# Miniprotein binders against D-amino-acid oxidase (daao-1), part 28

Target 1, 310 residues: D-amino-acid oxidase (daao-1), of Caenorhabditis briggsae (a8xj44)
Amino acid sequence: IQERIPDSVVTIIAEKFSPNTTSDVAAGLIEPYLCDDDVDRVISWTKSTIQRIQEYMNEGNPGAESQEQSGYWLQSVKSVPKWLEVMKNVKILTGNELKMVAKRPEHKFGIFYTTWYLEPTPYIKWESDKFLKNGGKIKNSKIQKIEDVEKEFGLFDVILNCTGIGARHLIGDNEVFPTRGQILKVKCPSVKHFFIDDQFYALLNDTTITLGGTADRHQWDRTINPKISEKIFQENCKNIPSLRSAQVISSHVDLRPSRVTVRLEAEPDSKVIHNNGHGGSGITLHWGCALECVELVKKVLAGKPGISKI
Key: E = the ipSAE of ESMFold2; O = the ipSAE of OpenDDE; V2 = 0.75 times the mean of E and O plus 0.25 times the DockQ between their complexes.

## First folded at step 18 (miniprotein)

Design X4 (from W4 with W77L; at its last fold request DockQ between E and O 0.90; V2 from the best seeds 0.00; counts 0 for: pae E 2.5 > 1.5)
Fold by ESMFold2, look of step 18:
Structure X4 (fold): chain B 310 residues (1-310), chain A 103 residues (1-103)
Amino acid sequence: as target 1 above (310 residues)
Amino acid sequence: STEQAEDMIKRAHELMQEAKDLINKGDPFRAYRILYKAERLMQDAKEIATRGSPDIVERLIDTAERILSRALLLIELWRPELARLMLKRAQELVDEARKILES
């Protein structure tokens, strides 16, 4: 909003900020989920996010290790989704190439491709620093109801809801539900490619590897299950034998804010705009969805008196 | 309640078939919407089966629901072809549960 509406005054209100958020431990690999009726819209959001990552990389920022990452996607049943069109170096593995990479009988089809990844904490700091330098404001608060925002912080021309799973309580959006995922972080510098099959994945960050994972729809339990962590590790070692020597760092549980479709809309006759429910694609889609939010903000502001000089 | 659970899993089976057909027609997102409804039916049937059905029926419904949940995740990951195979297996388990309940 601040970048595209330069006379605006923007305030971010959140209970928690980086580096203390769940997003700060995510792998950050760019890959979209099928989360909207319009497949081309999802792909467009992905392209916009890649462009933002390239801007981040080109500015030479501290910790700007958003990099290209290559690897293998092995499948039991062939799928070549449309979103691969935005990726680099896409290659369907030949029979001999597959044989050299496959580690399980169910690895029957393979795709090699190059995508981008983003280290979340440095990236969020880069965006936050720009926000603050441009006069943005932050407030650390837990809001119980969205209507309490103006009671506590004064009147706003527009209110943006980006609250994830909290939207169930905050505004009664019962179509948002958690998808529980458990991951394991390890160090193993010898692993140079990501590896994804039907059930498990190994995704590279700058100094760690994210091993996953589980996805349990409608599960709220944030407790780490050590048996699941052990299974994630052992099964990834079958796929990538060199992981047997890895240093295990930590386990994490995410409750991803899943929704049948992403909610990107203005409430009728209201100053509230929703941008929520991105599931496991929050990083992949964030900038494209943010750009659409700018257009919704402009629409809402068009029905308001002119912005005060600030 | 046992009759109610039987009706729910029958309807879920029908929705899974419709979703498989939509996947074959190249419309995986519409299949996803339909399967979301089937998922809720199977979850409700599980709750009812826990209270009053034979243990084997409850286990069949539980297993079918877990496979259906996996199919939904596969569609989210752009893997509708594999999801269609999972739905076939879930339908087989529902059919087994229904045969037991009908006897």
Scores: ipSAE 0.499, ipTM 0.781, lowest interface PAE 2.4, mean pLDDT 79
Fold by OpenDDE base, fold request of step 20:
Structure X4 (fold): chain B 310 residues (1-310), chain A 103 residues (1-103)
Amino acid sequence: as target 1 above (310 residues)
Amino acid sequence: STEQAEDMIKRAHELMQEAKDLINKGDPFRAYRILYKAERLMQDAKEIATRGSPDIVERLIDTAERILSRALLLIELWRPELARLMLKRAQELVDEARKILES
């Protein structure tokens, strides 16, 4: 918003901030989920996000720079995802190549490609610093209802709902539900490629590897299950044998704000704009969705001169 | 009631079939929307079954619902063909549950 609407005063209101958010523990791999009936829109959001990531990478962040990573995407049944068009170094594995990579009988089709990743915590800091430098405000508050926002902080010209799972209570969006994901963070420097199959994934981060994982729809339990952790570890070791020597650093459970589709829309005759329900694609789609939000904001603000409070 | 549960899982089965057809036509997200409705039906049916149906029916519905949930996830992960196979299994379980409820 600040970059596209310079005459705006933007305030972020949140209960939790980095490093204590769901995004902070995400692997940060750029790969969109099929989360909208307009696939081209999803791809467009992804492309925009990649551009922002490249900008971030170019500026550099010593000690926490996001990079490209390459690896294998395996399937028991062949399907070619459309998002491959935005990836680099795409190679559909031949039969012989697959034999060298496959670790399970169900690995019957495979793709090698290069994508990007964001280290969430450093990236969020980078964005936040820019935000603050540009005159943005951050308020720590737990808002129960959307109506309470203006009661507590005064009138806004536009209100953007990006509350994730909190949208159920904030605006009564009962279409938002949690997808519980349990993951492991491990240290294994010898692993140089990601490995994703139908059930498990190992994704590279700067100093750790994210091993996953479960995705339990409509599950609210945030408690780490040690048995699940063990399963995640053992099964990923089958895919990447070198992980057997990995050091387990931490376990995490996150509730991904899921919806049938991403809700990116302005309410009719309202100043409220929704940007929610990204599920596991929050990082992948964040910038693209933000750009679209800007356009919605502009529409809401059409004809209003001067400084806008957002 | 058991009749209500039967109707719900019947409808869920129909939706699963429609979804499979859509996947076959290359429209996995439309399939997802339909399956989302099916999931709700299965969840509701499970709740009803736990109160008045034989234990085996509850287990069948529960398992089918879990498979359906996994199928939805697989569609999100751009793995619709595997989802289709899982839906077939879910349908079989639903059919078995229906047979028991009709007896």
Scores: ipSAE 0.699, ipTM 0.869, lowest interface PAE 0.7, mean pLDDT 89
ESMFold2 (binder alone), look of step 18: mean pLDDT 87; pTM 0.878
OpenDDE base, look of step 18: ipSAE 0.662; ipTM 0.861
ESMFold2, fold request of step 20: ipSAE 0.428, 0.484, 0.472; ipTM 0.747, 0.784, 0.779
ESMFold2 (binder alone), fold request of step 20: mean pLDDT 88, 88, 87; pTM 0.884, 0.886, 0.879
OpenDDE base, fold request of step 20: ipSAE 0.655, 0.661; ipTM 0.851, 0.853

Design X5 (from W4 with R40Y; at its last look DockQ between E and O 0.88; V2 from the best seeds 0.00; counts 0 for: pae E 2.5 > 1.5)
Fold by ESMFold2, look of step 18:
Structure X5 (fold): chain B 310 residues (1-310), chain A 103 residues (1-103)
Amino acid sequence: as target 1 above (310 residues)
Amino acid sequence: STEQAEDMIKRAHELMQEAKDLINKGDPFRAYRILYKAEYLMQDAKEIATRGSPDIVERLIDTAERILSRALLLIEWWRPELARLMLKRAQELVDEARKILES
């Protein structure tokens, strides 16, 4: 909003900020999930995010020299989704090429491609520094009800709901549900390509590798299960034998804010705009959804008599 | 009651069939929305079966529900054809559970 609506004053209110968020431990690989009936809309959101990543890379920030990553997606049943059209170097593996990379009998079809990724913590710092430099405000607060925002912080022309799982209680969005995922972070610099199959994945960050994963729909348990971490590690070692020598760093559980559709809309007759429910693709979709939010904000502001006269 | 659990898994089976047809027609998002309802039905049926059904029926419903949940994840991540194959297996388990309940 700050970049696209000049003279706006933007305040971010959250209980937790980087580096203490779940997003700070995410792998950050660009890959959308099927979160909307309109596949072209999902692709458009993904393209916008890639463009923002390229802006981040072009500024020469520490750790941003290259945020491109190549690797393999191995499948038991062929799938070539449309979103691959936004990726680079897409190659469907031939029989001999597949034989060279397949590690399991179920690896029957393979796609090599190049995508982008974000190192979460430095990227969030980059965005936050720009936000604050341009006059943005942050407030550390636990908001119990949406009405309390204006009681505690004053009146706003619009209020944006980006609260994830918290929207169930804060705004009454019961269509958001958790998908519990457990991941393992390791260091293994010898691994140069991401590897995804039907059940497991290894995604490269700048200095670590994120090994996953589980996805348990409607599960709220945040407790790390060591048996699951061990399985994630051992099964990824079958796919990438070099991982056997990896230094294990940490395990994490994430409750992804899943929703059948992303909620990107203005409340009827209200100043509240929702941008929520991005599931496991929050990073992939974030900038594209933010740009649509700007258009919704403009429409809400245009509906106010004092604004339209300027 | 046992009758409620049987009705729920029968309805879930029907929804799974409709979803498989939608996947074949190239509409995986609508299949996902329909399977979301089937998931809730199977979860409710599992809860009822835990209280008053034979152990084998409970296990069949539990296994079918977990396969259905996996199918939803596969569609979500652009693997609808694999999901369709898994739905076939979930339907077989539901059919087996219903056969036992009806006897």
Scores: ipSAE 0.486, ipTM 0.775, lowest interface PAE 2.5, mean pLDDT 79
Fold by OpenDDE base, look of step 18:
Structure X5 (fold): chain B 310 residues (1-310), chain A 103 residues (1-103)
Amino acid sequence: as target 1 above (310 residues)
Amino acid sequence: STEQAEDMIKRAHELMQEAKDLINKGDPFRAYRILYKAEYLMQDAKEIATRGSPDIVERLIDTAERILSRALLLIEWWRPELARLMLKRAQELVDEARKILES
């Protein structure tokens, strides 16, 4: 918003901030989920996000590396996802190549490709620093209802709802539901490629590997299940035998804000704009969705001259 | 009631069939939207079945619902053909449950 609407004063209001958010524990792999009727829209969001990541990478950001990573995406049934169009070094594995990588009978089709990963915490810091430098404000507050925003902080020209799972309470959006994901973070320096199949994944970050994982729709339980952690570990070890020597660092449970579709829309005759329900694709789609939000903001502000409070 | 549960799983079965057809036509996300409705029907049916249906019916509905949930995720993960196979299995379980309820 600040970059595209220069005469704006933007305030972020949240109960929790990095490093204590759901995004902070995400693996950060750039791979979109099918989450919209318009596949091209999803791809467009992804492309825009990749561009922003490249900007982040180009600035160097010492100690906060986000880079390309390559690996294998295996399937029991052949499917070629459209998002491969935005990836690098895409190769459909031959039978012989697949035989070398496959560890299970269900690994019948495979793709090698290069994508990006984003370390969420340092990235969020980078964006936050830019935001603050540009005159943005951050308020730590728990808002119960969207109507309370203006009561507590004064009148706004536009209000953006990015509350994730909190949207159920904030605005009564009952279409938002949790997808519970449990993951394991480990250290294993010998692993150099990601490995994703129909059920499990090993995704590389700077210093850790995220092993996953469960995805339980409509599950609210945030409690770590040790048996699930063990299962995640053992099954990923089947795919990547070198993981057997990995050091387990931590387990995490996150509730991903899920909807049938991403809710990216302005309410009719309202100053409220929604950007919510990204599920597991929050990082992958975040910048593309933000850019579209800007366009919605501009539409809402049409005809209102002067400094806009957002 | 048991009748309500039967109606719900019947409708869910129909939606699953429609979703499979859509996947075959190359429209997996439309299939997803339909399956989303089916998931809620199955969840509601499961809740009702716990109150008045035989234990086996409850288990069948529960298993079918779990498979359906997995199929939805598989569509999101760009694996619609595998989702279609999962849906076939879910339909079989629903059919079995319906047969028991009708007996």
Scores: ipSAE 0.744, ipTM 0.886, lowest interface PAE 0.7, mean pLDDT 89
ESMFold2 (binder alone), look of step 18: mean pLDDT 84; pTM 0.851

Design X6 (from W4 with R66Y; at its last look DockQ between E and O 0.91; V2 from the best seeds 0.00; counts 0 for: pae E 2.5 > 1.5)
Fold by ESMFold2, look of step 18:
Structure X6 (fold): chain B 310 residues (1-310), chain A 103 residues (1-103)
Amino acid sequence: as target 1 above (310 residues)
Amino acid sequence: STEQAEDMIKRAHELMQEAKDLINKGDPFRAYRILYKAERLMQDAKEIATRGSPDIVERLIDTAEYILSRALLLIEWWRPELARLMLKRAQELVDEARKILES
């Protein structure tokens, strides 16, 4: 919002900030999910995010010089989705190429492609540093109701709700539900390509590999299950045998804020704008959705005579 | 209550069939919306079955709901064709549960 609405004063209010957020442990690979019936809109959000990543790379930040990586998606039933059009070097594997990489009988179709990735913590720091340098404010608080924001922090022209799973309690959005996922972080520098099949994935971060995964819809349990971590590791070793020598670093559980459709809208007759429900694609969609939020903020401000501070 | 559970899984089966047809027509998002309704029906049927149905019926409904949940995830991540195959299995479990309830 700072960048596209001049003279705005923006305050972020959250209970937790980086490096202690769920986003800080994400793999950071750019992959959209089916979150809207308008597939072109999802693709547009993804393209906008890629452009922001390229801005981050162009500033010469450490670890950002090239954020491209390639890998394999192996499938038991053929699928070639439209979002691949935003990726580089897309290649449907020939029979001989497939046999060289397949590790299971169910690996019957394969796609090789190049995408982008972000290391979440340095990227979030980069965005946060720009936000603060440009006069943004941060306040650490747990908000129980949306109207409590103004009781504790004063009046605002617009309030943006980006609370994820918390929107169920904060505003009663019962269409948001958790999708529980458990992942492992390992160190194995010999692995150079991401690998995804029907159930498991290995996604490359800068110095680690994120092994996953589980996805359990409507599950709230944040407890790490060591048996699940062991299964994730062993099944990924079947796909990538060199992982058997990997150093296991940590396990994590995440409650992804799933919704049938991403909620990106202004509340009727209100100063509240919603941007939540991004599921497992929060990084992939974040900038495109943020740009649409800017347009919604402009519309809400046009309807607010006599109040001009944000 | 067992009659309620039977009606719910019958309706869920119909929704799963409609979703499979939509996947074949190339409309996975509408299939997802329909399956989300089926998921809620199966969750409600499972709760009813826990209170008043035979254990085998409860297990069949629970397994079918699990497979339906996996199908929704597959569509969400752009694999509707695989999801359609899983829906066939979920429908088979629903049909088995209904046969038992009709006895």
Scores: ipSAE 0.473, ipTM 0.773, lowest interface PAE 2.5, mean pLDDT 78
Fold by OpenDDE base, look of step 18:
Structure X6 (fold): chain B 310 residues (1-310), chain A 103 residues (1-103)
Amino acid sequence: as target 1 above (310 residues)
Amino acid sequence: STEQAEDMIKRAHELMQEAKDLINKGDPFRAYRILYKAERLMQDAKEIATRGSPDIVERLIDTAEYILSRALLLIEWWRPELARLMLKRAQELVDEARKILES
């Protein structure tokens, strides 16, 4: 917003901030989920996000490296996802190549490709620093209802709802539901490629590997289940035998804010704009969705001269 | 009531069939929308089944719901053909549950 609407004063209001958010524990792999009727829209959001990541990478950001990573995506049934069009070094594995990589009978089709990963915490810091430098404000507050925003902080020209799972309470959006994901973070320096199949994944970060994982729709339980952790570890070890020597660092449970579709829209005759329900694709889609939000903001502000409070 | 549960799982079965057809036509996301409705029906049916249906029916509905959930995720993960196979299994379980409820 600040970059595209120069005469804006933007305030972020949240109960929790990095490093204590759901995004902070994400693996950060750039791969979109099918979450909209318009596949091209999803791909467009992804492309825009990749561009922003490249900007982030180009600035160097010592100690906060986001890099390309390559690996294998294996399937029991052949499918070629459209998002491969935005990836690098895409190769459909031959029978012989697949035989070398496959570890399970269900690994019948495979793709090698290069994508990006984003370390969420340092990235969020980078964006936040830019935001603050540009005159943005951050307020730590728990808002119960969207109507309370203006009561507590004064009148706004536009209000953006990015509350994730909190949207159920904030605005009564009952279409938002949790997808519970449990993961492990491990250290295993010998692993150099990601490995994703129909059920499990090993995704590389700077210093850790994220092993996953569960995806339980409509599950609210945030408690770590040790048996699930053990299962995640053992099953990923089948895919990547070298993981057997890995050091387990931590376990995490996150509730991903899920909807049938991403809710990216302005309410009719309202100053409220929604950007919510990204599920597991929050990082992958965040910048593309933000850019579209800017366009919605511009529409809402049309005809209103002067400094806009957002 | 048991009848309500039967109607719900019947409708869910129909939606699953429609979703499979849409996947075959190359429209997996439309299939996803339909399956989401089916998931809600299965959830409601499960709640009813726990009150008045045989235990086996409850288990069948629960398992079918779980498989349906996996099918939805698989569509999100760009694996619609595998989702279609999962839906076939879910339909079989629903059919079994319906047969028991009709007996």
Scores: ipSAE 0.736, ipTM 0.886, lowest interface PAE 0.7, mean pLDDT 89
ESMFold2 (binder alone), look of step 18: mean pLDDT 82; pTM 0.825

## First folded at step 19 (miniprotein)

Design Y1 (from W4 with F29L E76A W77L R98E; at its last look DockQ between E and O 0.83; V2 from the best seeds 0.00; counts 0 for: pae E 4.3 > 1.5)
Fold by ESMFold2, look of step 19:
Structure Y1 (fold): chain B 310 residues (1-310), chain A 103 residues (1-103)
Amino acid sequence: as target 1 above (310 residues)
Amino acid sequence: STEQAEDMIKRAHELMQEAKDLINKGDPLRAYRILYKAERLMQDAKEIATRGSPDIVERLIDTAERILSRALLLIALWRPELARLMLKRAQELVDEAEKILES
């Protein structure tokens, strides 16, 4: 908002900030999931995010760890979705190429492609540093009700709700539900390609690999299940045998804020704008959704007299 | 009531059939929306069955709901043809539950 709305004063209010957020442990691979029934909108958001990542890389940040990543998607039933048009180097594997990569009888169709990834913590720091240098403010607080924001922090012209799964309690959005995912972080530098099949995935970060996974809709349990971590590890070792020598670092559970469609809208007759329900695609969609929020903010502000600076 | 649970699973079965037809016609996005409705019906039917239906009916509804939930996930992961195969199994379980409830 600071970049596109001059003279704005922006305050971020959250209970937790980087490096202590769930986002800091995400894999960071650009891969759109279907989280909205408008496929073209999801593709557009993905393109905008890729452009932002390219800006991040082009600034030559010393801690920048975003780069291109290539790998394999193996399938038991052929699927070639439209979003692949956004990716680079897309190749449907031939019979010989598939034989070289397949590790299971159910690996019957394969796609190789190149996408982008980012390391969440350095990227979030880069965005946060720009935010603070432009006069942005950060407040550490847990908000129980959206109406408490102005009681505790003063009046605002617009309130942006980006609370994810918390929106159920904060504003009663019962269409948001959790999709529980458990992942395992390992260190194995010899693995050079991501690998995804019908059930499991291995996604590369600069120094770690994120192994997954599970995706259990409507499950609220945040407790790490060691049996699930062991299964994730063993099954990924079947797909990528060199993982057998990997150093296991940690396990994590997140509750992905899933919704039938992403909620990116202004509340009627209100200063509240919602941006929720991205599921497992939050990183992939974040910048595109942010750009749409800017347009919604402009519309809300245009309805208010006395804004002379715009 | 048990009658309400039976009506819900019958409606969910119809929605699953419509979703399978949509996937076959190349419209998995519409199937995705319809299956959300089916999932809600199965969840409601499961709660009713817990209170007043035979244990086997509750288990059948629960298993069908879990398979339906997995089918929704597969569509979200761009695997609609695999989801269609799973919906067939969920419908078979609903048919079994309906048969028992009619007894």
Scores: ipSAE 0.292, ipTM 0.681, lowest interface PAE 4.3, mean pLDDT 77
Fold by OpenDDE base, look of step 19:
Order: sequence, then structure tokens, then C-alpha cells
Structure Y1 (fold): chain B 310 residues (1-310), chain A 103 residues (1-103)
Amino acid sequence: as target 1 above (310 residues)
Amino acid sequence: STEQAEDMIKRAHELMQEAKDLINKGDPLRAYRILYKAERLMQDAKEIATRGSPDIVERLIDTAERILSRALLLIALWRPELARLMLKRAQELVDEAEKILES
């Protein structure tokens, strides 16, 4: 918003901030989910996000924990996702190549490709620093209802709802539900490629590997299940045998704010704009969605002169 | 009532079939929406079944619901063909549950 609407005063209101958010524990791999009726829209958001990541990488921030990552995506059934068009170095494995990589009978089809990963915590810091430098405000508050925003913080010209799972309470969006994911963070320096199959994934970060994972729809339980952790570890070890020597660092459970489709829209005759329900694609889509939000904001503001409070 | 649960299960079964057909036609998005409805019906049926149906029916519904959930995830992960296979299994379980309820 600040970059596209220079004469805006933007305030972020949240109960929790990085490093204590759901985004902070994400693997950060750029791979979109099918989460909108328009696949091309999802791809477009992804492309925009990749561009932003490249900008982030190019600024050479010390500790910019974002790089290209390559690896194998194996499936039991042949499927070529459309999002591969935004990836680099895409290669559909030949039969012989697949035989060299396959670790299970279910690995019947495979793709090698290069994508990006984004460490969420340092990235969020980078964005936040820019935000603050540009005059943005951050308020730590728990808002119960969207109507309370203006009561507590004064009148806004536009209100953006990005509350994730909190949208159920904030605005009564009952279409938002959790998708519970459990993951492991491990250290295994010898692993140089990601490995994703039908059920499990090993995704590389700077110092750790994220092993996953579960995706249980409508599950609210945040408690780590040790049996699931063990399964995640053992099954990933089958895919990447070198993981047997990995050091388990931590286990995490996150509740991904999910909807049938991403809700990116302005309410009719309202100053409220929703940007919610990204599920597991929050990082992958965030900048593209933000850009579209800007356009929605502009539409809402089209008749309002002067400095806009957002 | 048990009758309501049966109706919901039947409708869910129909929706699963429709979703499979849509996947076969290359329309996974529509399939996803339909399966989402099926999942909701199965959830509702499960809640009703727990109050008066045989334990086996409850287990079948629960398992089918879990499979449906997995199928939905697989579609979201751009794996509709695998979702179709999962749906086949869910349909079998639902069919079994229907037979038990009709007996």
C-alpha cells in the first residue's frame, strides 16, 4: 500500500507479531495451492511474489534467508501442475532418471525443478522495517470485532482484514477453518535437495530442514502428537536416507487459515477489504494478493481526496 | 435421526461421484467445491450417527470423512488424479455404511 499509494497512512493492528505468528514457523517454500477459482490468478499472485522475493534477495540483506532451492517432486500418478510454469529448471524425469530417485513403489512420476524458499522471520522483519521507515504504524491490540477497530483507533478510510483464522470471530466468517499441520525441524547438512512426494516432504531452509507433514482439515488441536512426529521422521528417512543422521531440533503445529477459496474482495458499499483464507499458500501468494489489495483500496478511495488512513 | 444421517450419506455419495466425474473431465476446481459439500454432509452425518447408529456405521463415516478431507487436500495440492483414487475408496466405505443403515 505505502509503495503504491504514497499519501496513505497505514496502521497494522495485531495481537501477535513476528516471531510469534503462524507465518514464522512456515517452511517458506514457494508452491501455490489451488485456492482460487481462477488458476491464472493464483499463478499471477505467485509470479508477483517471486518478483518481490528476488528484490529481497538482491538487496543483499545480511541474513537474507531466501535462496533458490531445487529438488524432486514425486507422485504416484502423473500430474503436471500449471504452477511449474513459474518455476526454474523444470525437468520431467525420464523412466531411468526416476528409477535413480524413486524410494517407494508409489513414486511413479517425478519432476525436478527449482523454486524459492523464504525464511519468514527475517523477511517479515525486512518488510516491517520498510513499513516503519515509510511512516507506518503498528499497534498491538486484540480486536474482538471489526467494528471495534474504529472505536479504539479512530476512523479509517479503508480497513483490511488479514486476520487469518481470527476472521471467524472478527467478522463472522464461518467459511474459514483450520488446516492443522505438524512438522519437524531437523539439522542435516548433507541434504542438498528437497524431496516431496504424495504424503511427505523435506524442505530446505538455511540451517534446518522442515520435515512434514500433516494437513488435517477442521482440526483445532495444537498439541504435538509424538506418534505423528515419529512417522514424519521415519517416512522422510525412507525418501532421504541421509536424514537418519539428522538432529531433531523442534516440532511444530500450525493451524493454516483455510477457505474453499481465498477471500480477496471488497465488501459492497463498505470500506472493508478482505484478504484471507490462503491456507498453506500464505507465503507463496502474499505479495500478489497485497498488490491486488492495493487495487481494491484504490477503488474504495476513488472518490476521497487527500491523505487516506488505512 | 438415523434417517437423516442416511439421507446425508446418500447425498454425499452422489456428490463424490459427481466430483470424480468432474476430475475426469479436467475440472478439479468444481470437483473441489462439490467435495467440500460432501465433506460437510459427512460431518453432519457423523454427528447424527454417533447418537443412534451402530458403531460400525460411525467408524465407516468417520473413515470416509477423513478420506474426503485428504482428497480435498490433494486437489488443492494439484493432485486431482490421486484425489480421484481416494474418492473411490471413500465411496466404497459410504456404500457399505448405506447398506448397513438400510438393513
Scores: ipSAE 0.517, ipTM 0.788, lowest interface PAE 1.0, mean pLDDT 87
ESMFold2 (binder alone), look of step 19: mean pLDDT 87; pTM 0.873

